# VH-VL binders against Rho GTPase-activating protein gacX (gacX), part 28

Target 1, 188 residues: Rho GTPase-activating protein gacX (gacX), of Dictyostelium discoideum (Social amoeba) (q54j98r51to238)
Amino acid sequence: STVEEVNIPLFLHNGFKYIIQHGLGIEGIFRIAGTKDKVKQLQMQLDKGENIDYDASKVDPVDLADLMKIYFRELPDCLLQSDQYDHFISLLTLDRLGQIQKLRELVSSLRPENREMLKQLIWFLGRIAVNSTTNKMSEENLGLVWGPNLLWKGGKAVSTTDMMELMAGAGKIKLIVTLLIEEQEHVF
Key: E = the ipSAE of ESMFold2; O = the ipSAE of OpenDDE; V2 = 0.75 times the mean of E and O plus 0.25 times the DockQ between their complexes.

## First folded at step 13 (VH-VL; framework fv_zigakibart)

Design q4 (from n6 with heavy chain G99A; at its last look DockQ between E and O 0.76; V2 from the best seeds 0.73)
Fold by ESMFold2, look of step 13:
Structure q4 (fold): chain C 188 residues (1-188), chain A 120 residues (1-120), chain B 107 residues (1-107)
Amino acid sequence: as target 1 above (188 residues)
Amino acid sequence: QVQLVQSGAEVKKPGASVKVSCKASGYTFTDYYMHWVRQAPGQGLEWMGWIDPSDSYTYYNEKFKGKATMTSDTSASTAYMELSSLRSDDTAVYYCARAYDDYDAYFDYWGQGTTVTVSS
Amino acid sequence: DIVMTQSPSTLSASVGDRVTITCKASESIDSYLAWYQQKPGKAPKLLISDASKLQSGVPSRFSGSGSGTEFTLTISSLQPDDFATYFCQQYNSYPWTFGQGTKLEIK
């Protein structure tokens, strides 16, 4: 990796690399649940500030995938910034060219740290999608899974047990994240 | 209230196929995965996998890949499971089930079961 | 796959008895375990989740305990309606797996 690749949390940078090395062929990665007690242990390590050596610990890429989703869900505000929710949703009224242009504008206006993290995440999700014939995780499937972890209305993320509120926007957010992955060359 | 109603019992010959239905009511069908669980006569329960009715994405227990095919019809709020190339050891009761949460897989809503019998 | 082993396979008991059924996991499942009751010709009925959380509408004579690899379902005073087969199920790791069952019979 390069120096610019380490300007996001180290666990995420190393996690992307680990999943690219070991997880691109795993059916349903990011969509199927990891092993619950192992994910809990990884989260406890991260919360304590401990470095996780994924290779030495032989971490299951599915468990790491869950840890990553938990990290984004538990951010103080969502990565795409909750005050931008209506702006992101409104782009769905445009044709494809307009959607791409509006996405580029919205992404450019994100806080710099959020924009850089989003760029690296979307690049990483693109790597997974290229292998979708094996792992069954197309851009659309990744959009479904990642949508609720990246954008919500209001402050902190709605709990996973509040399925109705989560689902109310999930279809629209799915389309936005799908577009980010599909058109990243034009958005970033 | 939440209810899962399955299709009736089937008797099939070896080599045939069968398609079991599970009609859901009392909740938004596309909001929850539908799971399938098998129980051979006098035996325990075996989880087969799930389908997400919102986009037809499926995930199978490895033991049932190539044997079972799960589909759904969102307009009918109905999940289906098809078993192909039936053998006598496919004789079982097949249940559809829904978890209390999409991600945690203990099942508080079950269909009544569909008995599939494979004999000559 | 996590193997769930129940003991005993069959248990004979009388009304009023305290009965205990054990479920052992081949590796740690923390507390991600459920218990089900199944009567002949019926779907399983969920009794307990998270090893010890009694489900709504389930009589208080049922209780669950354990964590890690060893779990117990207890019926404190057996009633006629409790004669059934009982299954444990882990939901820690795919694939979800069930014990082979414990048939509770009248003595």
Scores: ipSAE 0.590, ipTM 0.823, lowest interface PAE 1.7, mean pLDDT 89
Fold by OpenDDE, look of step 13:
Structure q4 (fold): chain C 188 residues (1-188), chain A 120 residues (1-120), chain B 107 residues (1-107)
Amino acid sequence: as target 1 above (188 residues)
Amino acid sequence: QVQLVQSGAEVKKPGASVKVSCKASGYTFTDYYMHWVRQAPGQGLEWMGWIDPSDSYTYYNEKFKGKATMTSDTSASTAYMELSSLRSDDTAVYYCARAYDDYDAYFDYWGQGTTVTVSS
Amino acid sequence: DIVMTQSPSTLSASVGDRVTITCKASESIDSYLAWYQQKPGKAPKLLISDASKLQSGVPSRFSGSGSGTEFTLTISSLQPDDFATYFCQQYNSYPWTFGQGTKLEIK
């Protein structure tokens, strides 16, 4: 399946396409901050349920990238589901093949809407990583950036958890998300 | 106490390279971005770029791409900036400065500065 | 690039005076503005972040205000230690940029 399957929020669906079209070559996409006030404006539009025409508005792909991260970070629960946190972390003790198998199981056990969103997101991030020579966003780097936005233990990571503690677990989460991107063909 | 201590003044000829160091102490080196800012004589401050010591990711001001190379050594809690192909207009005081992240991208602690003079 | 314009470039004042320095951005930067104090031969010192957040250890006579494109740094009662150059800096969008500075000198 591709991002063309519209089983995810429209702004993500259109956003993935827009970034692929206009943002693949942008150095530091998802790593560097966008224009903060513009990102806030986009977020407000999203919160109002407005449809954002990225082409008509000439939205900066970097701003949109930030919007995407914010969206996942601000979900009521993390995309990978906080109740599955320990299971995800445990896969790091396995060998590569075992990790892939465990990921497949865990992903399959996610809520259908989360699984579909994850599938499309990971596919999208894979496309970004293909252009890492230009945009400097490797699978590992994307794992680092997206890890904390996709998996946390308990409550909202941003509001309820000490950032320092989150950073301590960041290395493990990075590995998991990196593996998802690298092995997406075997996981999904 | 957070401290950033930079290497001493440098005098170089045009075409040469110089590497400035910035040793951090009093905090976890990898938890903050290290930025570099220059100030030419009688001029304002100019942001050059940053490095994330946690993974050595760098992001440069377009103006300094090819001119400046930022690196870090986590074992030494030290950030480095190398300037290549030095010209007279590279004469400036160069500062390392700490910032938390891209969202809080203000500089709460600064090195004392390193004067780099390029002259024939 | 966002251009930060400070005014005035030079300001002469006396101890005890109320001083106001203005920083204008070429486009909106929301509240992502910092103020720095720099004395000759020294590195800049952070005074205020997020347009109005006074940093720890900074005297309460310093205050910042503004949002969007216009910002002000105010010293309610100028002290001898306050004569220096002041810079504003935006961190709304890359590249981060500074104002050209305001030199506050003794009258």
Scores: ipSAE 0.846, ipTM 0.920, lowest interface PAE 0.5, mean pLDDT 94
ESMFold2 (binder alone), look of step 13: mean pLDDT 95; pTM 0.961

## First folded at step 15 (VH-VL; framework fv_zigakibart)

Design s1 (from n6 with heavy chain Y100F; at its last look DockQ between E and O 0.75; V2 from the best seeds 0.77)
Fold by OpenDDE, look of step 15:
Structure s1 (fold): chain C 188 residues (1-188), chain A 120 residues (1-120), chain B 107 residues (1-107)
Amino acid sequence: as target 1 above (188 residues)
Amino acid sequence: QVQLVQSGAEVKKPGASVKVSCKASGYTFTDYYMHWVRQAPGQGLEWMGWIDPSDSYTYYNEKFKGKATMTSDTSASTAYMELSSLRSDDTAVYYCARGFDDYDAYFDYWGQGTTVTVSS
Amino acid sequence: DIVMTQSPSTLSASVGDRVTITCKASESIDSYLAWYQQKPGKAPKLLISDASKLQSGVPSRFSGSGSGTEFTLTISSLQPDDFATYFCQQYNSYPWTFGQGTKLEIK
């Protein structure tokens, strides 16, 4: 199939399709770890700028899922932009309607490339969540898993930042990402 | 100091069920996964599964699906594992063990173990 | 499942000896290997993670090495407290699996 005008990295675009085709029914997709050495190998290929043929390589969707998380985690800045951290957190004090409105504003203010990646990622996660009865990955679960990979305060999340602060913020970030998945039709 | 204290030894008949408890202290209970590992007499260690106490998500070794059920009570900082339809080959020492996330899936602290004996 | 095979199953040694235990994986596990010590009637104790990372409080006479499919635990100078059963464990891929154990006994 013709590569649709993909405004995101090809490996993500193809990865989303691949997981939808082969991974929707996998229990714990994105929650459970893949085969770590294989994930590392995939990451190395990605870092080298190689095209990964998931079908030809018979890539495990779970491994690919981990690769995706790692990709976002290792970005120079979080997808939701660290300078917007406080604004995102502040929406939690609003009612549901206010939260949606605030998210719409924040998402629209993101860099175009980040907004596009977010839109496609959230769409993809929504597709995963639709199959939560089988894969046990609800919107909330996906929010929990993806939260720390999408939003952090200052520096890389993997940095020696006080684990306690990371943990304290984790619950809030979870709620934000969960809301993004649940209300994506109203946010984007 | 991190401590995991398990419930006492159990003797059960075939077909019965048993529920083992593991009380955690000395750390934030919801920040770590709780794993269960069994050891049959004179044999090696076998990983059974883990629970994330923060949301009660569980992941089982396929071998123990339908046999073991893991739960947790955050208010009591206690993890539970129930074994159903007990057989003689379920006789073993069962350990709870603290683990990190799925990336660092080694066990830094262990309970003292609970001996479960299944005999007619 | 990844099969972890330890060798030897039993090892007799004397205090002061250099002891080496080997763990082989049926497939590559990179460096995602842990070593445990277990004494009779006690729970296992973590000694080493990530193939070579010595845990806090573990004597420096213990060391781990290896990557891929072959790993070794070395005790440079065996002490009386070291007589126990040792297990390796991989956490590269589900399900996590252990070696069958190596019993280190007094010669």
Scores: ipSAE 0.835, ipTM 0.915, lowest interface PAE 0.5, mean pLDDT 94
Fold by ESMFold2, look of step 15:
Structure s1 (fold): chain C 188 residues (1-188), chain A 120 residues (1-120), chain B 107 residues (1-107)
Amino acid sequence: as target 1 above (188 residues)
Amino acid sequence: QVQLVQSGAEVKKPGASVKVSCKASGYTFTDYYMHWVRQAPGQGLEWMGWIDPSDSYTYYNEKFKGKATMTSDTSASTAYMELSSLRSDDTAVYYCARGFDDYDAYFDYWGQGTTVTVSS
Amino acid sequence: DIVMTQSPSTLSASVGDRVTITCKASESIDSYLAWYQQKPGKAPKLLISDASKLQSGVPSRFSGSGSGTEFTLTISSLQPDDFATYFCQQYNSYPWTFGQGTKLEIK
């Protein structure tokens, strides 16, 4: 029989729902480390293809937040597509309106699967950010922690100038992800 | 060589506040978290929280929320911890301690400690 | 909070002895455990991370073992410099917690 392909993994869809239900008020969600042995156990379940019933297992939303970041970091290529790194970084030379317009163009050029995943993720991060007075996770904080999980140039830093370039790039990627969250109504 | 130098001992009355400093040298201040740990007289050690100097983000042990406020000044490579509304049971030695992040949350370098005494 | 319980609370030993200090966690902490040495009036000094990883500059007579809920610090041949209080610390889950300490005294 014919089976439709899922737009995003079920564990993410259900995970977003679970964190919206239980995790919006948790201080530092996505910023602080989860319980390390439990995150390892969840990752092993996911790697084996097992479904995780978050409610039955009483999963800590902070542990699930770590699992989500690990999933994006371990994609074969980053969600924003590593061959687009320089295009994303270059948009920061524009004024705010130009940045939004260029970002919309770059997002539109992503592979359709990546664009849909990004849209749902950014929507979800927006739900976290509107509760930042309680969870201390503003758009900027989310941009900082999610930046390295969504966009990288690749290659290993092997010199002091390589390390400095990567550090400077991290600050720029933070701004790009912050823009995605703040301006999602104009970007997607 | 990595070194953490803390401000000197303080004697305070109940209800006052105190701000302890911790000046770092010998490493890139913004690459490591700064943790604060207290040791009451004759007691063990209690972790109070950390600050990430790169973005000033803080995270506190729930026990010390509302009591401790951690800040940093990257231009001076200095971390600070302020204790408010002091009570006699806040009497302790307060240490700053360096940790890489909250995943590798063991403390490889410690300040010499700052004794805070709260008495009427 | 994860409670870290050390035994014994005090330990009397002689130079040259093999000593073992134990630390028990109230729930599994995998291998996310560190050991510290503290001398009177001084800050703690890190000896071991990750339950068994000896830190640089720490004498090889120190070793750590264990995982899950039970951990040991062993000093294979006690030296005069080793008389101190020893603490374990877990960093598996917030808040980080320390054992109550084991005071190692000269017999």
Scores: ipSAE 0.732, ipTM 0.863, lowest interface PAE 0.9, mean pLDDT 91
ESMFold2 (binder alone), look of step 15: mean pLDDT 95; pTM 0.961

Design s2 (from n6 with heavy chain Y100H; at its last look DockQ between E and O 0.90; V2 from the best seeds 0.00; counts 0 for: pae E 4.0 > 2)
Fold by ESMFold2, look of step 15:
Structure s2 (fold): chain C 188 residues (1-188), chain A 120 residues (1-120), chain B 107 residues (1-107)
Amino acid sequence: as target 1 above (188 residues)
Amino acid sequence: QVQLVQSGAEVKKPGASVKVSCKASGYTFTDYYMHWVRQAPGQGLEWMGWIDPSDSYTYYNEKFKGKATMTSDTSASTAYMELSSLRSDDTAVYYCARGHDDYDAYFDYWGQGTTVTVSS
Amino acid sequence: DIVMTQSPSTLSASVGDRVTITCKASESIDSYLAWYQQKPGKAPKLLISDASKLQSGVPSRFSGSGSGTEFTLTISSLQPDDFATYFCQQYNSYPWTFGQGTKLEIK
């Protein structure tokens, strides 16, 4: 469907497929650093609007994983929407069932583009977590790594003080992303 | 005033194990990866791997997988590295080193080193 | 693995000399290179990151340059405290690797 290609960037759609095919068994995928100059070159291609043929270029799935995280980190506003930061954090005061219900409410309130991208990303991360015995990337590990790339308090963190506040909330954001992955069939 | 203080020298026989400690102070222990680097006598430096103290996640240089086991104790701000089934070619100085950040793995602070000697 | 090759392996020099140590990578590492100084019985000390960024507290007589595969550490006027072994290290790709070292000795 042409609508599918319009609603999520092509590089992500093809990238998720590529990592599912080649990267599910890689220890520490999304956690270990890729090769920095290769990631920089892939980012330059993406910034120019070029399509990347991952198979023809024999892209290392670890490099592509870094590129994906960079993409989300560099969005003008975070995927979970910075004006919703306090609402997401506050759901942690509830019991598990209340957390799931509140999370479904918050996700349904996201802009449609953000909600669809989140749904696809969380589904993809769930595919990684199924192989966590081999790749060592459980839902919690993915939550830790992806949290800072998906939710931050308003505005980009440019000061040392802002970074300290963001890091203080990192453990809470980890739990929220972990819950998204674990309970996605109830949230989406 | 970042400081990394390692445990003292060890002399071991082949087949034994040794556990080296690295106590951190002057910074938030869980905010930085702790790396381990070895230096055999008269040889260069070899990176062995890192541990993330925030969740105990480890990543090893393939060369040392199965030989080294890294752990940490957040309550004591201490990282550990255990070497198993020691052989004479495990004789080296072992350093802990703090990575600059989670993106750039150069080492801005080092422990004083722990000499491990393996001899019959 | 990226092999880091330093030259010379040893260097004899006098106080006041300008000395140059080179480090060559077996593949491009962009500018992801650090330099360390190690004195006998001591841990390495970080001098330079990102090929040319001088670390806090390191004397300005130290400088680094290079990108891609060839890198240089320069000491513009050698001081008694500078006699040590120097290592380069790449952090472009796993595994992180070091050069074999350059021992700078008193002539």
Scores: ipSAE 0.373, ipTM 0.787, lowest interface PAE 4.0, mean pLDDT 90
Fold by OpenDDE, look of step 15:
Structure s2 (fold): chain C 188 residues (1-188), chain A 120 residues (1-120), chain B 107 residues (1-107)
Amino acid sequence: as target 1 above (188 residues)
Amino acid sequence: QVQLVQSGAEVKKPGASVKVSCKASGYTFTDYYMHWVRQAPGQGLEWMGWIDPSDSYTYYNEKFKGKATMTSDTSASTAYMELSSLRSDDTAVYYCARGHDDYDAYFDYWGQGTTVTVSS
Amino acid sequence: DIVMTQSPSTLSASVGDRVTITCKASESIDSYLAWYQQKPGKAPKLLISDASKLQSGVPSRFSGSGSGTEFTLTISSLQPDDFATYFCQQYNSYPWTFGQGTKLEIK
């Protein structure tokens, strides 16, 4: 067969598929912490550039979920780009239609690699949310969990950034990511 | 300073329910998970579950599913745990404890404990 | 569930003694281990996190070591205030579990 074109890191691409196959029904996926030492081991493998065979290794989808969050959190810059932080926050003053239009503009202005990664991530999160009756992960829950990992103001969120400011913005970021998931068909 | 103050001792009969409260102060209530831990007389500690006060999401130890129900009131900075269908083996001291982190789940602050006694 | 086993269950010692308590995990928990001190009628008090990180306000005579499946709490010189029950707790994987406790009593 033809080789599938992958526009995002392979571990994410394969990870999304793996979780969809094995993790859709897991209550609290992305909300419940995985096994920490196993997550750490996966991260180490990733950092070494090793290919992780999730099936062969029988990786727990919860652990993989944590690995994904860690990956985005540890990017040199947030996926939504820290220089766009204020623009994203400003959309919260608009009505729903205005918010969608603003999101479309902001997403289209992202770096191509970030936009593609965001598109696939939001699609993936949408798939998770469809099963919220079982896994208890609604769009809002996913927005809460993923918000801080996708958007922060200046530098890395885990670095010397003011914790107070991060906490104050958490609610707003949640709303933005929630909206991305809910309205992804109109944004992308 | 961080303080967790729990409600007073309870004596209940088998089959009854009890609701324990835990009032938090000295920190932003919604910024930390609140855990519950029980300790039977002369026994060790058992983790029961946690609640995220920011959205009231809960996660229970499987052992306590159906037994314990955790809730919170952000306006009162208070966490609650209700125990239903009480049995003699539910007799224990119940603690609320603040999780240091949502990921690092060791407990840096504890309530003083609430003794629940179940006897016929 | 990860089973945490402490040894000994009871330990008699004198003031000034060096005391060591061991905690073993049924499987590897890396360094995700905490130690607590509990006195009668009181809530547990966090002493050490991440196997060896001494908490603020805890005397330096307390120390923790270990990784993987075996951990130790050491009191270099036992003080009168140290007679209590000590618990280890893993937070590597759900559900979080505690050791059964080690009662440190005066000889």
Scores: ipSAE 0.833, ipTM 0.913, lowest interface PAE 0.5, mean pLDDT 94
ESMFold2 (binder alone), look of step 15: mean pLDDT 93; pTM 0.949

Design s3 (from n6 with heavy chain Y100W; at its last look DockQ between E and O 0.76; V2 from the best seeds 0.77)
Fold by ESMFold2, look of step 15:
Structure s3 (fold): chain C 188 residues (1-188), chain A 120 residues (1-120), chain B 107 residues (1-107)
Amino acid sequence: as target 1 above (188 residues)
Amino acid sequence: QVQLVQSGAEVKKPGASVKVSCKASGYTFTDYYMHWVRQAPGQGLEWMGWIDPSDSYTYYNEKFKGKATMTSDTSASTAYMELSSLRSDDTAVYYCARGWDDYDAYFDYWGQGTTVTVSS
Amino acid sequence: DIVMTQSPSTLSASVGDRVTITCKASESIDSYLAWYQQKPGKAPKLLISDASKLQSGVPSRFSGSGSGTEFTLTISSLQPDDFATYFCQQYNSYPWTFGQGTKLEIK
């Protein structure tokens, strides 16, 4: 009965472990939709404060992957901090070495809780990408999928033009998350 | 006006391959998934998989994995589906169908169908 | 895989009749269900999404209802143009699956 100290929410810590154990070979994990009614049930369970024993419930790793993305998307502010959006985007004007150096600076300036969460998430995504020949989720594919869940511009979209600008930024955010995964040894 | 126009009927021998095309018009090709659905003679419909033309990512029904290969050419607004190692039970009408994504995975526009006949 | 079972397999009816076709899922699919109409030699046409949402350009005599495992398509007053085969399709869980079809014969 040992209680283990964690620096991130327990459901994420245990969820990362579960997917590493059971989900690394699943084609399209994080890219394909989970079973929609089951994802809703998992979210309701967590909202009620219930613990989920992933193994006992035989949770589909794809459903858990959707739940994780929902968690990050529903944070009051994005993990990379919306007031840093322009700073993250601007690093793309630099050469590769400059990008890595600027990214390290931006990550270092995040609130400590956000930085620790990001480090563990990016490490986890790296584990997925190592198995990309089986699961078809390369660093770039993960960057595409995770980008919108990790960084957005502050304020709410109030027009179709605002939504179009958010969509256009997705390609740039994809590159930033891809860089985080590829260069994590130099960034964290 | 949304339109999906497929290539014409094909007659093939067992063991051959066939590549069916689906040319899209009247919408932004990369905004929607392209699905493929088959209908064997006198039978219902079977979903085969989808391609996202924006990044060429594909996802297959396990039943058709290794049999079907989906590709797209964004410059031509055209999706392709190739069937390999044809057998007589691959004889069917093959449809391309447009879907928004895999959350709203109903098909609002369909191609006219391509009949593939496999006989010796 | 979610099995979609339609009933009846065939239905004979007259112009003006009220027609009901049912679709049963082997497990809950919430409301993630679509209905299609297919005429001989033609591609399917989407009629209804989300179990009950009528698509644009579809006559209002068509309606859908249900949730969970049991769904119905209703044609309130059958017209000659409605002679066709009807399919349900679930999109709750991969792989997407279709019912086997219901052939509606007019007259």
Scores: ipSAE 0.721, ipTM 0.858, lowest interface PAE 0.9, mean pLDDT 91
Fold by OpenDDE, look of step 15:
Structure s3 (fold): chain C 188 residues (1-188), chain A 120 residues (1-120), chain B 107 residues (1-107)
Amino acid sequence: as target 1 above (188 residues)
Amino acid sequence: QVQLVQSGAEVKKPGASVKVSCKASGYTFTDYYMHWVRQAPGQGLEWMGWIDPSDSYTYYNEKFKGKATMTSDTSASTAYMELSSLRSDDTAVYYCARGWDDYDAYFDYWGQGTTVTVSS
Amino acid sequence: DIVMTQSPSTLSASVGDRVTITCKASESIDSYLAWYQQKPGKAPKLLISDASKLQSGVPSRFSGSGSGTEFTLTISSLQPDDFATYFCQQYNSYPWTFGQGTKLEIK
């Protein structure tokens, strides 16, 4: 199934489709860095409000993958909402069924726009993980990569002053995002 | 202080394998990528690949796929690189080098290097 | 692969001289360039990252500049300890690549 509802930024919606079409088989998609200057160029276009035609521009899916991570990382607040950080972390003390129930509650309580973006992102990441034999990106690996870009406590995740805290929480956040990908049918 | 200490020099025959170790100290081993770089005699530096010790994910330079295998042991804070089917042109000094991640891919700390000599 | 070309390959200079080493990339690498110093029998030492960011503990006589495809390493006043081989390295795109090196020797 494909995401047909377009209630997220167009560049993400089109980006998900583009990567699914051209990037599913790429080893290390989202794990390996793209061409950095090209990623910056894409980001500049995005910041200017330009529509990027990925096909016409023959955009590298790896570069687009980086752009997506950067987008979520640079949001004013994390997608999972920093004020919910402790609630998300607390679900790790529950059993699997309890975790799923808690995630369902937390996700339903997110702002509508965040919930929609999360739903489509997690769906997309699930599609990536289905091809993990080829692209080497399992749910766990994707959780590791995306965790810090989706949930942080307090200020910006890129703050050097919070680096130690980010590192300490990275393992826990990984588990949460991994669980979201694995159990998305029961959470959303 | 950050230190990377590599295993000693190796002399091997063609067709053999060699495994070089790199023991890290002075920092959290799993917080940084470990890269490998080689330098043939009198020549420049060549990046071989990296490993993320936190989950043992590896990414290789295409040139070294099938030649080099990177592993790590977090309990020992040690990274390993094995070279297989050694040839004379594999003769070089091999360095482990610490990098922050895949984005800031410059190397702030280096091992002392391990000389691998392949000769008949 | 991005080819990094350094010039000159060898440079003879005297103590006190101002020296400049150039690194050219076959395509744009923005500012994702590092400079290393290597002495015989030793591992490379990071001097500069992001084209111009001087690393901690590196003397201020070292400086880096440039963006896109052309970069320079400058030593404002050469000291005896500076005679070594210098390498540039790009980390803009895989695979990471180094220049062939510039040997700075005493005149």
Scores: ipSAE 0.833, ipTM 0.914, lowest interface PAE 0.5, mean pLDDT 94
ESMFold2 (binder alone), look of step 15: mean pLDDT 94; pTM 0.957

